# VHH binders against DNA-directed RNA polymerase subunit Rpo3 (rpo3): the designs that were tried, part 10

Target 1, 262 residues: DNA-directed RNA polymerase subunit Rpo3 (rpo3), of Pyrobaculum islandicum (a1rse3)
Amino acid sequence: MPKATIVEKTPLFLKAVIEGAYPSLVNSIRRVIISELPVMAIDYVVIVSNTSVMYDEMLAHRLGLVPLTTPLQALPPIEDCETGLVDPSECTVRLMLQINAESDKIVYSGDLVSERPDVVPVYKDIPIVKLVKGQSIILEAYAKLGRAKEHAKWQAALASYYYYPRIKVLDEKCKEECKDICKELTNPFECTFNKAWTCRDICGDRLIVEWDRYKYVFWVESFGNYDVETALREAFRILKKKFSDFITTLTQKAGSLVETKV
Below, E stands for the ipSAE of ESMFold2; O stands for the ipSAE of OpenDDE; V2 stands for 0.75 times the mean of E and O plus 0.25 times the DockQ between their complexes.

## First folded at step 4 (VHH)

Design e22 (from e2 with S98G K100T I101V T102Y A103T Y107T F108Y; framework vhh_7b18_3; at its last look DockQ between E and O 0.01; V2 from the best seeds 0.00; counts 0 for: pae E 4.6 > 2, placed apart)
Fold by OpenDDE, look of step 5:
Structure e22 (fold): chain B 262 residues (1-262), chain A 121 residues (1-121)
Amino acid sequence: as target 1 above (262 residues)
Amino acid sequence: QVQLVETGGGLVQPGGSLRLSCAASGFTVSSNYMGWARQVPGKGLEWVSYIYSGGDTYYQDSVKGRFTISRDNAKSTVYLQMNSLKPEDTAVYYCARGYTVYTRGSTYDYWGQGTQVTVSS
């Protein structure tokens, strides 16, 4: 049975050692985290007025990349949004930007006003556009719940893993020779398997690098839309659903094949 | 070389006021994100207020309406006007230059030495 031991944890970051798991499972978790986690992102912008030097499409593009808080517990499941099970309005939030520059200023992400208080820019100090005196921006931005597999603006987190390195240093001089690659060659959390493996080119037979087929270092970092715990819970929900759907599909197909043979 | 020097701290009674100053050198204050943080002994650092390069300001909820951050570009100085001070505001206050990291939020690369603010009857 797979086991995970947390090595490091903050609200936005988690590192763990996973044991007793196949690479396919660990990789599946990683893929779901980076491509399928739902987040709110500005999807389209209605520009009422823009007298800045920035083109409308560039402005819209930049707005799309502003990370928004995403209260998953207060939103419908992303699947319901995608299938139309729920009203699209439940999966969309309008944000307003109205700036009239009385002096030279920078418009920031924090200047966006959301109609939904729990869906707001994660960071308030992301610069959007510079305005000079007399310039103005009036626009309506519509955020939609989406996934990174559709567009990168809906990416919620980073995740990666590597085989747990088993390092044997046969000559201590190897540590010094390899210091530019791995400062702590024997620390599996600082010197990744790939780095350790590279150190073999320097140390040769003086360094033994092994790994366990079922032991990994796994980490996840949230961009701030929600905390890492929320991200992981949602990732597991999605993964379980995918498996369930897959099994259902297989069963249906198998049934259909039997019916056609009769 | 970048330097930040805080002044203006001291002892004040509850309900009193203090004005902290942060003299910055080695960079242009108006072109940078600047902030005030405070730390109580034995507790973590918490951000109190910051001012964007564009002049917009942010305040922690606990200090909203009481504290005002401002800057004088000519003097290369950032200020924190603290009114209606409470005992809970007692801390070492630090000035810092900040920047936004997309994956981590706002962070700071240069800090002052700090100035002690004590609110006590």
Scores: ipSAE 0.042, ipTM 0.519, lowest interface PAE 3.0, mean pLDDT 90
Fold by ESMFold2, look of step 5:
Structure e22 (fold): chain B 262 residues (1-262), chain A 121 residues (1-121)
Amino acid sequence: as target 1 above (262 residues)
Amino acid sequence: QVQLVETGGGLVQPGGSLRLSCAASGFTVSSNYMGWARQVPGKGLEWVSYIYSGGDTYYQDSVKGRFTISRDNAKSTVYLQMNSLKPEDTAVYYCARGYTVYTRGSTYDYWGQGTQVTVSS
C-alpha cells in the first residue's frame, strides 16, 4: 500500500516522502509531470500593428513564453481537443494587446486582456518590449492547451525524486568533516542521497549510508499555471488513463486469442 | 486551399458610394481576423479596416465614419461599405486574412487579387 507523508507544501511546491511504491511508478509520475501536463500558452498571434523595434517573430515568441493560468476543471480535457471531440474554439482563448505609446513605456504581460478572466498571465510584470513615443502594438493572441513534450512553452512543472537516505554516524567528527556538504548529516531533506554518499567518501566506514528500495523523497514545483495539488491530480489522471487504455488492449487481444483457440 | 476574391470596385464620382465584397473559401471567416488594405498610387500598402474574430471593428483615421466593415458568415463573405468617397481613396483594395505569426516560428499571409477603386470626375 503506497503511503505519502507531506514534508513541505505551499501552493506551488510540494515535498513528500513516498514509500511502498515501485520505482517505475514514481518515475512514471515524475515524467508525466515534466512533459505531459496540459497548460494554456499563446500559440499564435494575429498582428494588426507592430511598429516597435522587436520584429514580429520575436514578439510572438516572447508572448508564447508568458505563463497563463489554466483552469483545468473549466476546460475540456486536452485529449478531447487533440482528437477533435470538441469544437476547437472551446480549447482556445483569445487575448488582446492594444498599446499606443504616448510616451516611452514598457509593455508588460499584464497588458494582455483576456476574453476569459480565468486564463490570464500568471505574472503581470513580465517585460515584453519597450515602445517609444508614437509606436504601437495591436494584436490578437490565441492561447491553446498543450504539453511540454510538444514544446517547452507548455511546461507546467518540475519534479524529481531521490532515495530516502538513512544515515548512521559512528564518529561524531564526521559532522564537522562534512559540514560543507551536509549541514545536518541525518536530515534526509537537506542531506540528500547523493550528498550522503559524498560524505561517505570523506568519512569512510565512520559513516553508514543505507536506504530502502521503496522509499523516496519526491518534490514538485509548479510554474504557476495551477497549484501543485492540481498538477499532481492531473498527472495521476493521465497515468491512470494510459494504464486503462493498455489494459483494455490486452483484454481485447487475450479474449480474441481464447476464442480463436476454442 | 485558402482563396479570397474581391469584387465591387469601379469608377465613382466624388461623394459616391461603393460596396466591396470578399468571397472567402478554405477557412471559417468568423474564426479569423479579416480586413481590407489598399495600395494607393505612389504609396505602400496600408490597412483600411479590420474585423476581429469576435466581431469588433477598427478603422484607419482617414476613413472613420465613411467606411463600414461587416461580414456574413453564412455566405463566407466580408464587406467594405465605402461612403462619401474622395479622390484620395483611389487605390487597389485587397481583402486579407490576418497576418498570423506562430510563436514556434511559422507565419502565414493570405491576400486576394485586389479590386480597383477609382474616385474621379
Scores: ipSAE 0.081, ipTM 0.552, lowest interface PAE 4.6, mean pLDDT 85
Fold by ESMFold2-Fast, scan of step 4:
Structure e22 (fold): chain B 262 residues (1-262), chain A 121 residues (1-121)
Amino acid sequence: as target 1 above (262 residues)
Amino acid sequence: QVQLVETGGGLVQPGGSLRLSCAASGFTVSSNYMGWARQVPGKGLEWVSYIYSGGDTYYQDSVKGRFTISRDNAKSTVYLQMNSLKPEDTAVYYCARGYTVYTRGSTYDYWGQGTQVTVSS
């Protein structure tokens, strides 16, 4: 039922116009994308040696923030990991770091060696720690599937939306007065509803700011664990499961909507 | 609940051999690195040997060539075979699961109770 028109798309970014959707649906899509998409992230580190100046806790924290490629189709569903349907080891990936500095150097995310070639740092140039000659870091990092609602390190993407603005400029002077807020007042992809409303406070009745019912500009940005198409497919899978679970719970709580026969 | 129980310590003559065993429960040893550390009289705790989850091993220079770490994943047991023992090897030997730090800021070390090894004539 809702209609979506893609305005801009790259592997890690998508902007679209969504029409014919209630705010609750669009907000549900947004919330699932920012809080419930599963990604691999380092959950704990087993440290053999750390003679660097960085505390173990800070080192672990930094490693936890390294985005890891997450092949959702090649991994067990996170629900199966959570219910014990699969062994926890099938939901965990080990990465190793073994560096003895023969000269001053920086350890980067790309120095992590993964036991799975499809679960590796997305960006290989993230600085982790600086080592001075003679110092060492030897550790095993254990990554697991998680969700942002459990901890921010498992955030796969950002998503947001705003009402599709209908802006009518009655006085051309408003364009100049609002240039610091919106370069193009009538461009709904540049001048968001909130920005346009701020301009209305400056221009008063010389600027008409309206919005279409059930029409939004929606965007999603992936942190690189997987592309935006994968993120959206996973978000819709999660939403379908939520609605199915809700209906099941409601049906059981309210009594059977189907006649029970003995 | 994680537990590590060491056995196999005792009195041995210089040049003798002992095999220490560490029985692990509450987790599997194959996905963790495990090690042996010792507390030498008059000195602090020092790491002796580690076995990484992939099977690679590390040895402290003073025991290299004399000690061998191994594991039996099916029995969740880690071993330390000690050969050509010297008086300076006299210590309480501890089995340990590697120092664990959660990226959320939690830290864990799991140690056994220790087993005494005495090398004397």
Scores: ipSAE 0.221, ipTM 0.604, lowest interface PAE 2.3, mean pLDDT 83
ESMFold2 (binder alone), look of step 5: mean pLDDT 79; pTM 0.800

Design e24 (from e2 with S98H Y107G F108Y; framework vhh_7b18_3)
Fold by ESMFold2-Fast, scan of step 4:
Structure e24 (fold): chain B 262 residues (1-262), chain A 121 residues (1-121)
Amino acid sequence: as target 1 above (262 residues)
Amino acid sequence: QVQLVETGGGLVQPGGSLRLSCAASGFTVSSNYMGWARQVPGKGLEWVSYIYSGGDTYYQDSVKGRFTISRDNAKSTVYLQMNSLKPEDTAVYYCARHYKITARGSGYDYWGQGTQVTVSS
């Protein structure tokens, strides 16, 4: 029965107040968002030509760090790719880079040509490699779904929270003394609990810093592979599956026919 | 287990034609990226042509319109048809399965033994 109120929302950022939740639940949501959301990223590269100054391994590494738009609803679930329920080719997207430099130029992420218009670089202006006139780069890059817990290149989002602060100003002079720390001491979305506590060290007993039990300010930032709403929906899908798997394990353990009793 | 065996090299006069063949074993050519690279004496290795797993082809500008890459999936063989040969086409030609490099820096590469092509009167 936790309650959530959205305070601020853009396509890539969400801040909300969560009420009536144990810290363990809020932390579980945070950990799943940071570590277990699937995104597309380049996994390997087949290089046909690279006469640039950058060696092949570094080029492949840089390509792997390019964020790719990830239409989760149009792709097989990552679990189906991992268990072989779908053909591996359904879980892989090819991108091509074919450039011969007629003059000095920088190759950008936006120069990658995807076989799927819905799986493309999120940002078109990430520099990959500089080419001098006469140099070339020709390759195929193969992207697949992965999770941050396997490798940081599959990081979809950041998330964090802090206790909802209750600040009481007993001396108006504290507002001026703390203006470089908090512009508005009583604003829980600007003056976080830690900042308010730092100000308490300056003002002493002239500032009261308290917090509500089981009440938090929670925020999520997407790296652009999908919007924050998609990230949250996927996080709750994963958490629901974890809870269902836990119930199944307990049921099987309770159903054991081989137990020693005294 | 992976083997690439090249045939078809030799001596031809300028304007002549040659067809190189690359017989592959130990893997499926239709599922891999295959190409031809050449090494001119005193210079580095230069990619000439490639064929992607899906059938798309690429040619270096100096051979475009003169060379044609193709494959026979049933025979596991890749071909390079070379027409209107020039003295500058003289090189050792290698058939290669293009290497797979992970974003973590691991790569694999397989080459044939090479076949000499000499264009001279």
Scores: ipSAE 0.028, ipTM 0.501, lowest interface PAE 6.1, mean pLDDT 84

Design e25 (from e2, 13 letters changed; framework vhh_vobarilizumab_d1)
Fold by ESMFold2-Fast, scan of step 4:
Order: C-alpha cells, then sequence, then structure tokens
Structure e25 (fold): chain B 262 residues (1-262), chain A 121 residues (1-121)
C-alpha cells in the first residue's frame, strides 16, 4: 500500500513524499505526466489578413504555443476524437483574432476570442506580434486535444522525482561547517543529494549520505491548462487504461497458446 | 482546381450602389473563409470585408455601414453589396479564399483576377 504525504501544494504545483512504491510505478506516473496528458492547443489557423512583419507560418507557430484552459470533463475523450467516434466539430474549438491597429500596439494571447468560454488562453499577456498603425491581423485558430509525445506544444506539465535522502550526522559540528551549503543538513527538501555530497567532502566520514529504496520526493508542475489534481487524476486514468490494454493483449496471447495445445 | 471569378464592376455615380459577385468553383463557399480586397491606383491591397464559415463578418472602418458581404450557398457565390459609393471607393476589387496554415507549412490564398469599380461624376 503506497503512502503519499503532501509537502507543498498550490493549484499549479505539488510536492509530495511517496513511500512503499517501486521505482517503476513512480517513473510510470512521471512519464505519463510529461508525455501523455491531453491539452487543447491551436493546431492550425486560417488567415484572412496578415499585414504584420511576421510570416504566416511563424504566426501559426506562436499561436500554437499559447496554453489554453482545458476542461477535460466537458470535452470528449481524446481517444474518441482520434478514432472518429465523435463528430470532428466536437473535438475542435475555434478562436479568433480580429485586430486593426489604430496605433502601434502588441497583439497578446488575451486578444484571442474563443467560441467556448471554458477554452481560453491561460495567460493573457503572452506577446504574439507587434503591429504598426494601419496593420491588421484577422484569422481563425482551430484548437484540438493533443499530447506532448506528438508535439511539445501539447505539454501539460513537468514532473520529476528523486530518492528521499537519509543523512546521518555522526558529528554535530558538521551542521555548522555545512551551514552555507545546507541550512538544514537533514532536510531532504533543501539539502538535495548534490549539496549533501558537497558537505560530505567537508565532513568526510562524519557525514553519511544514504537513500531509501522505496521512498521518493516527487513533484509535478502544471502549465495552467488544468490544476495539478486534474493532471494527476488524468495520469492515473491513462495508467489504468494501459494496464487494462496489457491484460487484454496478454489474454489474447494466452488464448492463442491454449488453442495451439488443444 | 480552385477558381474565383469576379463580376459586377463598372462606372457608377457618387452616392450610387453596385453589387459585386464572386463565382467559386473547386470548393464550397459556405465551408471556407472568404474576403473582398481592393487595390486603388498606387496603393497596396486593402481588406474591405470578410465572412467566416460560421457567418461572422468584418468590415473595414472606411466601408462599415455602407457595404454588406454575403453568400449564396445554392449558387456557390460570394457577394459585396456596395451602397453610398464615394470617389475614394474607386479600385480593383478582388475576391479571395484563405487556406489552412499549420506549423508544417501548407498555405495558399486563391484570388480572382479582379473587377474594376470606378466612382465618378
Amino acid sequence: as target 1 above (262 residues)
Amino acid sequence: EVQLVESGGGLVQPGGSLRLSCAASGFTVSSNYMAWYRQAPGKGRELVAYIYSGGDTYYADSVKGRFTISRDNAKNTLYLQMNSLRPEDTAVYYCARSYKITARGSYFDYWGQGTLVTVSS
């Protein structure tokens, strides 16, 4: 029974201690978070007017990098969009830019107008292009669900972990000698392995730096498309599906083996 | 093959009205983004009006309230109704279709040959 203790939590960041879990499980959670979480991002644009100095292709690329709020529960599952189980219109969201510069100005992500109020730029202050008086940008942008493993613009989050360090201080003088490197030498969230190892160079055998085999410091950071709790729930949904698909494949192989022996 | 053919240009008196037509072939007007541009002698091309596939429209400030963009799906034709015409509206008018642009780079605009509108006394 793995055990998790939350150390730090905000809507977009979580740090926890995970105990009693194999490295393969923690690494699987990490990999799914960084490569397989679905988010909305602009896939293509239809440009009606672009008299700015930026080429159409560069403009499309920059728009694709704008993070969009992604209400996973209100959208079809990405798998249904990929297989054609739902109408393509249910899997795309249109956003518009309609700007004629009456003075020199910068077009920001917040100038995008979405047909869905729940799929909008997460950050409204991302600069897209500078316009000089008299220039215009008029376009439609089409967003769809995607995953980071297809293209980095669909990156939902970052995640990583490290083994929980166990630091044994054999001589209390080491705490003062290492104060400039680690204010709290035995604090695994402040005194990481590299810092602890630097302290060991100062203290020698008076400091022992060890790790627990099944205890980790794990963190996840969302890019804002959804909160970290949503990211984690979606990661576990994906892992459960992978496990179910594996069982199905294994069952089919076992059935083939039974068939060849009977 | 995508083709756009404009018609309806001509000489008109100030304050008069004129309707431009753009007959499209090789694609469906109702499922694409269509625009009217104009180019006056010695000037660059200027966007006059556009209509999105969903029906949203835009008009340049110089023509807003005087011009109306519309389409007829049965005839696969785009229109520009021009009212209260001014000498400053004198230009070659172009019908255009915008294409999809992706990070992988595949885009093109299709333009007609243009139709001349002259507003003169």
Scores: ipSAE 0.013, ipTM 0.439, lowest interface PAE 8.3, mean pLDDT 83

Design e26 (from e3, 13 letters changed; framework vhh_vobarilizumab_d1)
Fold by ESMFold2-Fast, scan of step 4:
Structure e26 (fold): chain B 262 residues (1-262), chain A 121 residues (1-121)
Amino acid sequence: as target 1 above (262 residues)
Amino acid sequence: EVQLVESGGGLVQPGGSLRLSCAASGFTVSSNYMAWYRQAPGKGRELVAYIYSGGDTYYADSVKGRFTISRDNAKNTLYLQMNSLRPEDTAVYYCARTYTIYARGSYFDYWGQGTLVTVSS
């Protein structure tokens, strides 16, 4: 049974030690977090008025890159949206921008008005477009759940891991000689295996650099759409579904092979 | 063929009311984004009111609280109810179906001929 021990945790960052897991499992968790977590992002824009210097296509592109808070527990699962199991309106959130510039101004992400108070720009100060007095932006933006593997604008988080390093210093002088590479040679959360190995090029046999075969330092950073707990919970939901689907496929294939074999 | 025909313009006294109509053919008003624009003599065209396909509305600050955009789906007609009219409301009023959908590459740019509204004593 794999074990995880939290080392650092904030709403948007988590670092943990994972023990008793194959690299394939840890890498699967990493890949799902990076590529398959669903977030809300603007999918298309209905532009009524845009007398700004920015072309409509560029404006729509910039709006698509605005991170939106995504309350996964209050939204249907993305799979239900994709299969039509729920009404499309339950999977779409409308945001509006209605600005007539009475003086020169910058339109920010925070100027978007959402029909759902729980789906709003994560950061209010992202500049969208500059308006000169008399110019206007009037548009309706439609956000939907998506995944990073479809487009980078749906990226929820970044995650990575490294093998838990076991560093044994045989000559205390090595700590000073390697200060520019690792502030603390024996700190596994600061001095990664690769950094320690680089230091071995300086210290030679005076430094022993080893690693545990099934022990990792794992970290995840959320881009703000939801916290790291939500990201991890969703990642494990997705992995569980993948394993369930794999078992179903195998049992169906095994059944058909057995039943057709004479 | 898409066609928009405005009516209801005329001479009205300050403080008076007027209702503009826009009869649409070739498409359904109830499912579309529709707008009223105006152009006063010697000035640029101004967006007055907008109605989205779902029924939400927008009004320019100059007319907010005085004008109301609405539609009658049975008659396939767009309306602009103008109350408490002021001399500065004097303009040619245009009914329009003009909007672009990105990233779908769809755009619409249909205009009526305009109807003159004159507010004077």
Scores: ipSAE 0.013, ipTM 0.441, lowest interface PAE 8.0, mean pLDDT 84

Design e27 (from e6, 13 letters changed; framework vhh_vobarilizumab_d1)
Fold by ESMFold2-Fast, scan of step 4:
Structure e27 (fold): chain B 262 residues (1-262), chain A 123 residues (1-123)
Amino acid sequence: as target 1 above (262 residues)
Amino acid sequence: EVQLVESGGGLVQPGGSLRLSCAASGFTVSSNYMAWYRQAPGKGRELVAYIYSGGDTYYADSVKGRFTISRDNAKNTLYLQMNSLRPEDTAVYYCARSYKITARGSYTYFDYWGQGTLVTVSS
């Protein structure tokens, strides 16, 4: 049974020690977090007026990069949106920009007005375009749930892991020689395996770098669309579905093989 | 085929009212961005009013509070109700449809402009 111990946690960052897990499981969790977590992002824009110096295509692209808060529990599952089980309008959120510049100004992500107060720019201060007096931007932006594996603008988080290092210092002089690489050589949360191995190149056999099999330091950083706890919960939901789908497929194939033989 | 036909223009005295109509065929106004533009003699086209696909509206500052954009889905028609008309509202009024642009980089354009309807406000 895998065991996890939280070392550090903020709303947007989590570091934990995972014990008793195969590397394939930890790597599967990492891959799902990086590539398959759904977030809202602007998919297309209907531009009504754009007298700024920025071309429509570039403006739409920039708007697509604005992170949006994504209340997964208040939205349909992305699978229901992809299969058409729910009306497309249930899976999209409209945001608007309606700006006529009375003076030179910068349009920010925070100027977007959302039809849903729970789907809004995570950061209000992202500059979109500069307007000079008399210029206007009037547009309707449509956000939808998507995944990073389709396009990077839908990336929710980063995740990584390394084997839990066990470092033995045979010569105290190594601590001074490696101070620019690892302040505390024996601290597994400060001196990662790669850093310790780099120090091993300096100290030779005066430094022993070992690691625990099936024990890892794992971390997740959210880009702000939702907190890391939501990200992890969604990652495990997706993994459960993948495993259930695999078992269903395998069971159906096994049934077909039995029928063809008997 | 796809067409926009404007009507309802005419001569009106200052302070009067007119309602412009834009009859659409070959597409549905309720699923599209629709706009009214105007062009005064010797000037470029200017935006007057928009109606978003969801029904929300926008008005230029010069007409806000006096003009109302609306649509009738059953008749597939866009309207512009113009109240408290001023001499500076004299222009040819155009109906337009706009398309979407993807955040992955593809252009959009106003590709179904109507023929226009003349509004003259004079004593």
Scores: ipSAE 0.152, ipTM 0.538, lowest interface PAE 3.1, mean pLDDT 84

Design e28 (from e2, 16 letters changed; framework vhh_4orz_3)
Fold by ESMFold2-Fast, scan of step 4:
Structure e28 (fold): chain B 262 residues (1-262), chain A 121 residues (1-121)
Amino acid sequence: as target 1 above (262 residues)
Amino acid sequence: EVQLVESGGGLVQAGGSLRLFCAASGFTVSSNYMAWLRQAPGKRREWVAYIYSGGDTYYADSVKDRFTISRDNAKNTVSLQMNSLKPEDTAIYFCARSYKITARGSYFDYWGQGTQVTVSS
């Protein structure tokens, strides 16, 4: 059984050592985190007024890039939204922007007013557009659950891994020669496998760079829509569903095979 | 407001011991990656010790087995116990917090002002 040891955990970041796992498993977890986690993002806007210099299309694009808090436990599963099991309105949230500039100002993400207090901009200080005195922006923005594989604006997190490096320094001079690549060659969390291998190009046989085929340094960074623990729970839920769907397909196929024997 | 304040520096004889303290405010040390780094006159700032949020500790080869990093979650402090001090340990010691640790490296967002450690021969 695979073992995970947490090296570093903050609400938005996790680094762990994973031992006893095939690369395919670690890569599957990575790919789900990067491409399949659902997150709320502004999908379209209805603009009532925009007298700013920024065109409607650019304004909509910039609003789409604003991270929104996404309470997965309080929202329907995205699969239910996609299949029509729930009304589409349960998977969408309206945010409003109504600014009339009485002086030159910058409109920030924090100026958006959500109809749902648990779906709001994660960061309040993202600049959207500059207004000069007398200009206005009045719009309604509609956010929906989506996945990164559909569009990058629904990216909830980044994840990656590298083989846990085993570095043996045969010539102490290599440490100084590699200072610009790795400040500490024997620290697996500072000197990644790729950096150590680059160092081997400089030191040749004076540096031994090895790795464990089943031992990895794995990390996840959340964009703030939800914490890293929520991201991982959702990733495992998605993986479990994929496996369950596969078993269902195999079970139906086995039934067909039994019928052909009768 | 996030602050890191170091204390405990001073003058010691070679072979002596010293304990440095880092008082953190505005965040909790148990949820963050914390480090001690040092800078000697005319040299680059170098890593000394790390303590990760999960409690794992790492040390530079030059201080391994002599220095111990620890944290006190109740007091929200990080400490560095320095034993068997050498003249080469003379430096300004900094406490730092990492906001982001990636496969590409560590990024420090908050630093203390530093505390001077001088080890005489």
Scores: ipSAE 0.000, ipTM 0.097, lowest interface PAE 21.7, mean pLDDT 82

Design e29 (from e4, 16 letters changed; framework vhh_4orz_3)
Fold by ESMFold2-Fast, scan of step 4:
Structure e29 (fold): chain B 262 residues (1-262), chain A 121 residues (1-121)
Amino acid sequence: as target 1 above (262 residues)
Amino acid sequence: EVQLVESGGGLVQAGGSLRLFCAASGFTVSSNYMAWLRQAPGKRREWVAYIYSGGDTYYADSVKDRFTISRDNAKNTVSLQMNSLKPEDTAIYFCARSYYIKARGSYFDYWGQGTQVTVSS
């Protein structure tokens, strides 16, 4: 059975050791985190007024890149939105900008006013557009749940892994010789395989660089739409559903084959 | 096919009131974004009032608390009630529809011919 041990955790970052897993499984977890986690992002905008220098298409594109807090537990599952099981209005959130510049100013992500206080810009200080005195931006933006595999603006997180390095220092002098590459040669969370291998070029046979075949250092960083625990729970929910769907398909096909043969 | 027709414009004294109507055909106003814009002599078009598909309304600072935009879904019309009119409100008033574009901004795709509003001092 695979095992996971948390090494470091903050709300937006997690580092863990995964043991007893094939690379394909670890890569599947990574892929789901990167490409299939649902987040809210602005999908389209209704522009009433835009007398700024920025044309409508660029303004809409920039708004789409603003990360939005995404309370997954308070929203319908993305699958229900995709299949039409839920009214489309339950799957969209409206945000508004209404700014008439009385002096030169920058419009920031924090100027967006959401109809839902739990779906708002994660970062309030992302510059959207500069207005000079007399210019205006007035628009309604519609956000929906999406996944990075459809468009990068729906990316919730980054994830990666590397093989757990086994570094054996045969000559203590190597620690000083490699200090600019790895401050702690035997620390698997600081001295990755590639760094250790670069040190091997300096120290030769005085440094042994190995790795475990089924042991990994795995990390996840959230863009802030939700915390890393929420990201991981959702990733595991998605993986469980994929495996369940696969088993159901196989079982149905096997049942049909059995009936046909007998 | 798709058409917007304004009516209700005219001459009125300062301090008076007018109600403008916009009749839509070829689409449903309740499912679309609708706006009133105006163009004063020698100036560019400016927005006056808008109503979102969900029913929320917004107004330019120059007309706030004096103008009210509303829609009648059964008659498929949008109206603009204009109170406490000023000479500065003299303009051609246009009804417009907006559409939605995924991954891009939306803009007004259909406009009416406009209706003249003249406010005498």
Scores: ipSAE 0.000, ipTM 0.221, lowest interface PAE 14.4, mean pLDDT 82

